# Designs tried in a protein design chat: VH-VL binders against 2-C-methyl-D-erythritol 4-phosphate cytidylyltransferase (ispD). Part 3

Target 1, 229 residues: 2-C-methyl-D-erythritol 4-phosphate cytidylyltransferase (ispD), of Wigglesworthia glossinidia brevipalpis (q8d223)
Amino acid sequence: MINHPEIIVIFPAAGIGKRMGYKYPKQYIKIKNKTILEHSISLFIDKIYVKKILIAINKKDYWFNKLSILKNKKINIVIGGKSRTESVISALKFVSKVDWVLVHDAVRPCLHKNDLNKLLKVINISPFGAILAAPIYDTVKKSYGNFISHTIKRNKLWRALTPQLFNLKILINCLKIITSKGEIITDESSALEKCGYKLNLVHGRSDNIKITYPEDLNFANFFINNIKE
Short names: E, the ipSAE of ESMFold2; O, the ipSAE of OpenDDE; V2, 0.75 times the mean of E and O plus 0.25 times the DockQ between their complexes.

## First folded at step 1 (VH-VL)

Design c04 (framework fv_clesitamig)
Fold by ESMFold2-Fast, scan of step 1:
Structure c04 (fold): chain C 229 residues (1-229), chain A 123 residues (1-123), chain B 110 residues (1-110)
Amino acid sequence: as target 1 above (229 residues)
Amino acid sequence: QVTLTESGPALVKPTQTLTLTCTFSGFTFSSDYAMGWVRQAPGQGLEWMGTISGSGGSTDYASWAKGRVTISVDRSKNQFSLKLSSVTAADTAVYYCARETIFGVVDYYFDYWGQGTLVTVSS
Amino acid sequence: DIQLTQSPSFLSASVGDRVTITCQSTQGISSDDYLSWYQQKPGQPPKLLIYAASTLQSGVPSRFSGSGSGTDFTLTINSLEAEDAATYYCQQYESYPPYTFGGGTKVEIK
């Protein structure tokens, strides 16, 4: 096949967290003169098969309008919701003329193009979707307060990464079911799992990190330099 | 389309070294894969001989094969080679090369196999 | 090394029959995840049917299924077809190296 099918990429970016100790959302922290959000988007903007990039922001977001990336015609801003699920649902209302969508964390700037290519090849194999994931090598403990309750078997445990690839109609249906039940999910694949769909795992790089704490910025700075050469 | 094809001599004399080549196409030999050699004596079951990894070219061998078997890869030619030294009549078998898919670190399975090549050890 | 014993070594069955093949390991496979099943027809290479004890390989008919845990594993063909005449092998990847295969079960159609 010459080209991948056209897709739309969704970035839920409506969170205003204080975990980083900053006075603004963490996706707007700068690395090498660009925001984390701009780095996360950069892999997708020049891809022929990417029809649109939808960024779901908080309605009280005062920082987004200062970004130069707004002039790119592929980038559309939508107003997100109170949760990650509501933000993705809001973005999905603007998705049309594609069968497949990617959902990518706004604070994962270290994705390699080869991992994205591996994920997209699953369109030819799976009717439902797939996620990038990395295996867990460390011994996993279940806690009870500040104590160890017991050890969890790690031999089929995977750390879910993004992007996550979904059939559009199935994703919409599953997210509506989750929302109707008032359930909170931490990634979109959980919605399909709860609806009974089997998703493929695609082995992704462990350096595709999520920026959660201040120390993660040092790792992201190092890993981004390795991607850009 | 993934293809694996074994080639080498059909007849080898006792004490000689058997050299087999596996030519592959349809995939890039990356860290997601390893290549194994499995043999089958006439009327017998399957016996694993050794494997070479796609990531670093590290090799693993069956205990009986250590010191007799060497597996190597020529990435420029998309070829894997098996050398089995000091052959005897007990080495008469169909030899298969097989691609091992490594799904993460946990699942290892041979999803594509060559047609097999019969090697007879006889004087 | 883990050794695998298959039973029966031979069976003859009719089209439409349910066929079960057992694979027993000499030591516990910590979960039912590190065992595969292969089908081999005369003059052909083995073909992967099942991995991780119960996961069906893409393109393999749904009449094949795998089950079991610990030391006892089973391959089931729920409705035998003429094309299923073959030798079936289990293989463990719990203890590697080496990989080890069972002795095989030959299935013949009446």
Scores: ipSAE 0.000, ipTM 0.390, lowest interface PAE 22.0, mean pLDDT 83

Design c05 (framework fv_clesitamig)
Fold by ESMFold2-Fast, scan of step 1:
Structure c05 (fold): chain C 229 residues (1-229), chain A 123 residues (1-123), chain B 110 residues (1-110)
Amino acid sequence: as target 1 above (229 residues)
Amino acid sequence: QVTLTESGPALVKPTQTLTLTCTFSGFTFSDYYAMGWVRQAPGQGLEWMGTISYSGGDTDYASWAKGRVTISVDRSKNQFSLKLSSVTAADTAVYYCARWDYEDILTGYFDYWGQGTLVTVSS
Amino acid sequence: DIQLTQSPSFLSASVGDRVTITCQSTQSIYSSSYLSWYQQKPGQPPKLLIYDASTLQSGVPSRFSGSGSGTDFTLTINSLEAEDAATYYCQQYNDYPPWTFGGGTKVEIK
C-alpha cells in the first residue's frame, strides 16, 4: 500500500540520439523484441497510482505510431519542442488533477521498482520534490583547457538520474522562468534549484543507466534480464 | 551542542491519552532533519513509532500506531510532541525521541537520542 | 516491509576475543549502505556505532567494524573490552519508512 496521491509521468522523447549512430531516434531501438521506450514505460503502465503517461515526441517522429503502446488508455502523445525543457513544458499543458509529476528519461529502461518506491515516499516528507541520484566514486578533475586545474572532492558529487519527482505548480513556474531567460538545462531539477527550492537526493542504483552510446545496449540487455518486481 | 530531552508524565491510567514532548537545542529543524519516536518495553528491543519530517507537516507511523499516535512539531519552541491515545499496559515503555540526520535523503541514521522517559501505564 | 533477524540473540565472551554478530534482512538492501548499528548499555539510550553498513561514527573505537552485502550484514569487535558489554541493534533504512530494528544481540563479558 502507497500513502501518496496519484501522479502523472512525463517522458521527454523529442530528441534524436545521434551518439548511437542510428538514423532514427534511439528510444526506438529494440532490446528483447521491445523498444527502449517500451521498456522505460513498463514499470509505470500497470501502477494504479499512475493516472496518465505523457510522451513528448518530435513533430517529425515517424516511428511512434507503429507501437502498440498507442492503444493503452493511460498513454497520451504530445508534440514536444526543440529542447528538453520545451518538450516537458508542452507535456505539462496536458497535466491536470494531480499535485505531483515524475519526469523520466525515455532511454532509461533499467529502473527498479524499489528505487521508484523510495522516490515516491519523498512526497510524504518534502513539499518540493526529489531526484534519483548515485554518488561519484572516481577521482574527479576539473580541467583548464588540456590541463588539470584541480581535483574535486567526490564525497559531495552525485550523478543525477531519473525519475525526478516534482510538485506540479512549482515545476511549471520554474520552467517558465528558465524559458523566459533563454537558459538551457540538462535536467528539470536545475530549474527548481535556480528558483531557490531545496530538492532531496534519493540514492538510486548505478545500473539505472541512460542509453547514450552503442556499448550501453549490451549493458542494458544484461540489466533488463535482472529486473524483478 | 546537540541535546534532546523528553518530558511528560511518568504514570498514566489505562484508556487515557499519553502526551510526551521532546525539546531540542543545538540545531535548527531543517530540510535535512526528521524527528522520530522510538520506544522500548521492559526487557524488549527497540520499536519505531513514527517520524515527522522536514517542515514538520509530513508524518509516517508504524502500522499499529496509525489512529492512535499523532506526532506534531512546534518549530518556534524547538519542540515536537507525541500523543498516544487509549493506552494499555502494553504501552508501558521507555520513550525516546531521536534526530534522523539526512546527509542526503538516503544516508540517514539516528545520530542523537534523548535520554528516554519511562512511562508506566497502571491503575 | 523489511524484517531484520540478528544472531546470536545472546553471547558470552572474554576480553580480547573477536566477536561477530549478524543481521539478516528479508529483502536485499540495495547498496549495502542503508544499515546502521547501535550500542545500548543498561539504563542508557542507544548510541550510533556504524552507518552505511561500514562507516564508523566519529569517536567510536576502531575495534568496531561493519561489513555486509545484500541480505547479510555483520558487526565485528576485533578485540573485546569490558566496556563493550551491551545490547547491539541493527537498523535498516533501505526504504523510507518504515524503519526497522533487529531484535538485538546481548553481549556479556565472562
Scores: ipSAE 0.000, ipTM 0.397, lowest interface PAE 19.6, mean pLDDT 81

Design d01 (framework fv_daclizumab)
Fold by ESMFold2-Fast, scan of step 1:
Structure d01 (fold): chain C 229 residues (1-229), chain A 123 residues (1-123), chain B 106 residues (1-106)
Amino acid sequence: as target 1 above (229 residues)
Amino acid sequence: QVQLVQSGAEVKKPGSSVKVSCKASGYTFTDYYMHWVRQAPGQGLEWIGYINPSGGDTEYNQKFKDKATITADESTNTAYMELSSLRSEDTAVYYCAREYVYESSGYTYFDYWGQGTLVTVSS
Amino acid sequence: DIQMTQSPSTLSASVGDRVTITCSASSSVSYMHWYQQKPGKAPKLLIYDASSLESGVPARFSGSGSGTEFTLTISSLQPDDFATYYCQQYDSYPLTFGQGTKVEVK
């Protein structure tokens, strides 16, 4: 039973993956004989309510055509930009006839279906959107250069995850404002926050990790084995 | 173009309060700490405190802890400094200054300053 | 508190002179900056991290020093350089400035 309208999922995947030290983009690194990108797409591709999946790739990407999953009728490849924000904006030009979009990191293959379901229920209670987030348990230090300035009180501090869920029209408008001002953002929810919209926090699992460094591959391999269907 | 524009000169009586504003433009207000520094006539610079506009965190020079209150309004990109219980010794030009941090190199400094606000305390 | 002692408090110089201003900290500091202030104007950053020249500042300005002793040098004084100069430590709170050195015409 679907208690919400159809959505479109956007994967910004135009990053080169230099942090990983590999000769190809990090979303094409394999875990359990499938690329990280394939694992991430598989979280959404079989969902009846997912109308389309848009993947924003680098214009010099020649690995995408080797993946059979990208031949699926739900999947559209678009050319992204030099930043995450530009890639999302490029994908948004191809979104129509839906009121809601999800933005998900191409390198977060460990999302649990229950977290996705909790996030999507927000469509029934918020006109703006929501993000998955996990609370911070570690002591947090504020730095000045290479030194500790002070400890930040971590009560009510959350680590932003993806997917992030947005009303389409609001997201387009906020990203347009952010880009016109040349402001830097690291996730799409920051654009809505800067426009004055209140987004819901949805408590997500801490094992919904982003593969940023080579050591994250070992964690991702372990967590993928524990994903419940 | 980064600009810090401060409110105009004030003349106040002893025992009153004054609130000085610093309107920021040309950058993301919440990405930089804002400091307040004063300069009495013919004297040097004296640090009052700062605010992190992103979280509202403040630090004060102990000398000013019971006298100065620094706040920020993210909706208007404006930092404020309020001084209470004014005395003749508080007559000074008050400056706001933006703190810049180079993360990897570890140095921090004031890259932009407001034009200053003269506060005169007289009977 | 870290006390910043600046010397001299005033110096008289002519255009073309080499000018040196000294700043002494009461304890070792890693971050020292220099600002220039002209009458009726806000301070302007000249040098950060003891020796790094801020963009747009003429090459005649230079800084040196570490620990507790720092110097600002103007290699060939220009008319536009008659101003008051302040050192500042950014090592610990409260942030402190030197008392200033006024460079005057002679």
Scores: ipSAE 0.000, ipTM 0.379, lowest interface PAE 22.2, mean pLDDT 84

Design d02 (framework fv_daclizumab)
Fold by ESMFold2-Fast, scan of step 1:
Structure d02 (fold): chain C 229 residues (1-229), chain A 122 residues (1-122), chain B 106 residues (1-106)
Amino acid sequence: as target 1 above (229 residues)
Amino acid sequence: QVQLVQSGAEVKKPGSSVKVSCKASGYTFTSYYMHWVRQAPGQGLEWIGYINPSEGSTEYNQKFKDKATITADESTNTAYMELSSLRSEDTAVYYCARDTIFGVVDEYFDYWGQGTLVTVSS
Amino acid sequence: DIQMTQSPSTLSASVGDRVTITCSASSSVDYMHWYQQKPGKAPKLLIYAASSLQSGVPARFSGSGSGTEFTLTISSLQPDDFATYYCQQYNSYPYTFGQGTKVEVK
């Protein structure tokens, strides 16, 4: 690993998504008696190089204070915004004395240590940052209404995963530009791309899944067992 | 199927301590928080605190912070509440109560123990 | 602490009557729970999250309200409804209950 760089990890967790069919935010659903959020945090909390973990929650979130892990000295709770971008920006206001930040989905509990280590090595070769990504194996179709327009060439197409690693000053500047233009982004790397920066692509495991639907819980339960060995 | 069975009635002298147990069955003990609530004779309900049995973390009503200690034993699926420095004002029925899995609805008490009467008298 | 005040403290009504119990919070809460306690028994959950009926609870019970004012309604009172009813907020610690409403069936 690189010279034990101090970093800050940001979890945008202000979404109150109903996709899982529950009456509460999906990051609070339990797998093996711990919330998805707790599993995701556990990937970073014991790392010497992690200075702080910032979790951006919804202002109407009443569930976070029930999790004892959130009382850990490394963890700071921040009130997020109306969008993912606003939540990340809110967390960034509390970042200091580091040059690098990681942004990680609150509902990706299946990250492997080796993928994180590969991503952090990018600090030695890129001034801008990198994302964890997995190749696309399925045939991809472009739609037009309810019909197939054409097949997209998938050779060189990648699924963006998290964590995503950024130079702090560059990330802040690009997010300000995106927000001022009213543009919507689905991940933070899109902000740097729109500002003209080239990010490194780091090949990560395909089992680093995002829990979006109830069926994902069974996959996550299986994959988490492989990580906790 | 879900049952919470509490220990029997206790008569204690002022200044002593009492430990009440609540044995859970019919569900995964570590998947649900366990709360403690008391009710003085002819009075309403008063929340004492809870424990998360999976990690041992607790939360207390500040009124009981220096008086009550809540613990759990995963090997026996039993939660405990100990009260110290008993006074006559602590005479009450003490209930354990389970909430559901974590979330908005998790703070409602869907199953209750039968209650344990603790009487503090000289 | 959030104070919960119930009204009325006691009511007497006849079988078939519509009964309404109100719960007022000293500050805004998102959700309210309602419990029924029969003499000599532990409390039983009736309504959770202001308006959701607990499984096994008769359909004559319903809940409504938001902010600081919440209501429990029994649409057609039955003899089995002789009990004390408690509201409870879970918005902040400590969790607090109303003082109770004793319902007597004539």
Scores: ipSAE 0.000, ipTM 0.414, lowest interface PAE 16.5, mean pLDDT 83

Design d03 (framework fv_daclizumab; at its last look DockQ between E and O 0.68; V2 from the best seeds 0.00; counts 0 for: pae E 5.8 > 2, grease 19.8 > 18.9, SAP .505 > .496)
Fold by ESMFold2-Fast, scan of step 1:
Structure d03 (fold): chain C 229 residues (1-229), chain A 123 residues (1-123), chain B 106 residues (1-106)
Amino acid sequence: as target 1 above (229 residues)
Amino acid sequence: QVQLVQSGAEVKKPGSSVKVSCKASGGTFSDYAMHWVRQAPGQGLEWIGYIIPIFGTAEYNQKFKDKATITADESTNTAYMELSSLRSEDTAVYYCARDEYYDFWSGYEFDYWGQGTLVTVSS
Amino acid sequence: DIQMTQSPSTLSASVGDRVTITCSASSSISDMHWYQQKPGKAPKLLIYAASSLESGVPARFSGSGSGTEFTLTISSLQPDDFATYYCQQYNSYPYTFGQGTKVEVK
């Protein structure tokens, strides 16, 4: 065994995602001659501590095989599930011989190296894991149909970002428990929370955006230009 | 572009220790492996070990286990290698080198090298 | 440990000659590189992944081989090419280098 952590990175990329109005999955939209997926992967692929990158794709994905990235020895594809979480569970079946896993959205191409490094340093101080998050500054309203129910205090409220870092054995155990109880989770950190584990919040940049709508492409173009290599 | 600048030559007595520094310029210090390699006069290259600064843990060639200690200071972008219990056979030029990732088909090579630090051990 | 053995240890050549240096690994490897070192200088990467030419390195340099047998070729030796050449495996710990091949003027 080597002394430094080895990490496997999981990209859930099985989403059908028609919100962009395109006939193909949004992670294959190009920015500066590379797909959003390739940009999202780029920060991880060149790191000696990253052992493998697992990309969970839809069983009907016909676009991944057109990308040269599949030739890279670190890149392995797995068939995902019906949800993001099911895709992560599918990928975890192929994870072994590491203590740590990162889960990162396939459509977050704007992650900064310093945020990733801050997150990974949690391995030195926590046995459980951590997530990148940004504080909420806007006034938050809870809805009732098309109406405002009330204002939520934004004090101590955070937007969950990715990557999310987990001790592998703890993540697998928590996902098994949550799945066996039929409980609904919104992200992987929710599974550890429901199992009683306390994860660290790591303050990440607000420009680590998730590309959901066509207008997000303009923001991603701008933010990618300002990321240091 | 990454540049590595090492500390100056040292002359040490047997049984003493020496600490060589390697200062990196640029923002790619913290999350890449910084390696140390030595070359005795007229001899070939010998790998000592590396550190990934964000984790603070070093990997060593078994031959140098308990002889070399590799550390890093992220605030100054500087890696260090300390050799203890110096003997005449430790006389060598010591290089720091940062690995670099290449192409889809493969892994890593030592693309960035420091200028070298001559350590002479004599009585 | 994986042992890297180069042949020859020294060769004498003239400008314009085709020069071939071999490197044998004691076990099969997939990740190996070639470096050039001139007196008083740090090594410089020439060939990575057995056959890929490093950016800025002249096209007269080429690498080939797989498994345990690898070759560095200089198709038409130039004055700048008189140097010592090292192979290295980056396949497993500890990372190891060949003993070097010194290319000298005839």
Scores: ipSAE 0.689, ipTM 0.852, lowest interface PAE 1.6, mean pLDDT 88
Fold by ESMFold2, look of step 2:
Structure d03 (fold): chain C 229 residues (1-229), chain A 123 residues (1-123), chain B 106 residues (1-106)
Amino acid sequence: as target 1 above (229 residues)
Amino acid sequence: QVQLVQSGAEVKKPGSSVKVSCKASGGTFSDYAMHWVRQAPGQGLEWIGYIIPIFGTAEYNQKFKDKATITADESTNTAYMELSSLRSEDTAVYYCARDEYYDFWSGYEFDYWGQGTLVTVSS
Amino acid sequence: DIQMTQSPSTLSASVGDRVTITCSASSSISDMHWYQQKPGKAPKLLIYAASSLESGVPARFSGSGSGTEFTLTISSLQPDDFATYYCQQYNSYPYTFGQGTKVEVK
């Protein structure tokens, strides 16, 4: 019997990614001879408390089976759905024997170990979970049509990042509820919010970027070089 | 270049306690397992347990559950093992060791060892 | 618990001899390793994952085997190789070592 948490990490990676202008999914673009997906996984794979890594891929994914990481015994694939939520739900069907799950974007290759460690310490103080988040630096405007309505006070506003840490049973129940109501969510933490759970906010680094546009590749290349402390 | 430096040898009387330290340098401390292994004189190696510092709880070989208490202090990068209710059979060299991941087989081995701490229990 | 059984317990050999040590696991493992230990010193990793040579270890050392049966071989024993050798599994809790094989001068 293990007394420390054992954790399963889920990567929803079934999206195609049209904004990057590439013929294939953006998570398979290479930076420094490794795919963005491989960079996003790398911090988790060598941790003894990570029991399994579940990667939800598109049913027509032609690229994953070429990756050497497939030989790693912690790596398992599942077939995702047409939404992020469906992909996470598909992966959750294969999760057992753990109390805690991390969900991490397949295109956030710049996560620092200290941020992951701060997030995981929440297990000691919360029965529900937490997310990494970073402050908003730019002035935030609320719109009314094409006009500025007003400036939003940003000192209590944060960008949601990943990984996001969840109690397994609570996440499953909240996702079932949200799905049955037909609600659309952009991250898994919002499912717990809608169910009334209070999640911790963990201050993460701003360079934990999500690769969305071609320009982000240059930033990711620079930030990956700076992950080593 | 990870280095593990342990506290010095101890001579203790039966029934007392001892706390051995293991200070890590040259690498990340908080998210890797720090293990303790003992070797009685003329005997083989026995795994005692480990701690992952960020969680603050330890795992133990059932043989040592009532004997050893493993802790860690992230602020000093130091792991500790306390042995309680010492008896003459607790005389041994105690090692700390850090696991290291090797990707080829997706497994772990003990690549970094402390120099060992001799604990002698005599009346 | 996975039991690691080494044989022989003691082996007498001369410089230049080919030395073979065996290790049997009670169930199938992949995180199987070999360590060398000299008196008064911490164990030193020689072979990891049954057959992979650790950096700085002489090529005369080799490991083989899979599943439950494993072998450490020293192709031509050198004076520096008189030591005690341990097999070890890191595959599952509790992590266990073999009882050791002392290689001594004949």
Scores: ipSAE 0.207, ipTM 0.716, lowest interface PAE 5.8, mean pLDDT 88
Fold by OpenDDE, look of step 2:
Structure d03 (fold): chain C 229 residues (1-229), chain A 123 residues (1-123), chain B 106 residues (1-106)
Amino acid sequence: as target 1 above (229 residues)
Amino acid sequence: QVQLVQSGAEVKKPGSSVKVSCKASGGTFSDYAMHWVRQAPGQGLEWIGYIIPIFGTAEYNQKFKDKATITADESTNTAYMELSSLRSEDTAVYYCARDEYYDFWSGYEFDYWGQGTLVTVSS
Amino acid sequence: DIQMTQSPSTLSASVGDRVTITCSASSSISDMHWYQQKPGKAPKLLIYAASSLESGVPARFSGSGSGTEFTLTISSLQPDDFATYYCQQYNSYPYTFGQGTKVEVK
């Protein structure tokens, strides 16, 4: 029926962002009259190949209901878990019959459309998926206590970004296996890695920042107002 | 904002083929669907199909699945539609059309249209 | 396929008149779009999502409806409004248009 890929997008958004010091979750901080969450999903919502957007929120999230984005037919709300991984798993229970899934941080509002396009093109060359990643520019140190142990060579080192693209079935199966073993992962790509799947690395822009600390808002504001299309 | 410019009018013999182009400017190209719509003389509008350039895969109205082939070239921001085995009934103005940015209150619609390309099939 | 039926097919009106065009869908749809087309020109989007006015479109145009029944209204017909109007559904493949309503001078 549909020949082009159909993709669902998952946003784990059940965290409260304690490190930000706000009275409400950081994903609801506004930049340029839109919440960070709205910025984060804005690049996906208007794409015809995006079939469904699943946002995993905290059960005590009373802020989401105020967003106009709820009126969009693609937006579906699910209750997340106690961790990012649990939230993703919760969302996966409500997926449609599609082959591909994107997992994107709810507080990564500065994703560039070109990066997304590059990531999506991996569908044509890989049955497993890919992640956006950026090279590490700073010298990497390994520490013991408050002291430097040694310097790690940074060649061929990348920092993982989002979104991350996966074959849906593979992601589900890998997460089941990994979580059943009690293993903790920081992103979904780690699960596939542990399962032995080879994922592609797609070069992403460094301004695709994740809002973690208050100072990150300054960067996000700058990028959204002056750089992001 | 976005302009769609189509190739010129064509006059073809029955049984021949024609390829119409649609070049986009002033906006993004690769990540939005480019649609094709037909309008026979004095008739209404018929949706033919669309392509998403980044995927290179086209979707078709079943009515036109054996008639139209839709392709795209990302390097030139150009979409193409080829009509094969032309018959007199294929005489029509063909339009390319696409949407643009989506807001949270709207759905998909054809925001931008090419100027149309008349294809005349006659003996 | 979802069939779209417009009424009337032709409408004769005068400048200043209130004009109403209806579009009926063969099944329930979420959104209806309306286009204006003048001879020799491509269609132009007027109303999207049943009731939202496209940027640059005069406020005399409005849309309403839900389910299977939708309406385009011109509150006060202007000389520039004589054209053919089409409704369109984007609910399911294949996308379909109404047969058109020609608004002509009375």
Scores: ipSAE 0.056, ipTM 0.666, lowest interface PAE 2.0, mean pLDDT 90
ESMFold2 (binder alone), look of step 2: mean pLDDT 88; pTM 0.902

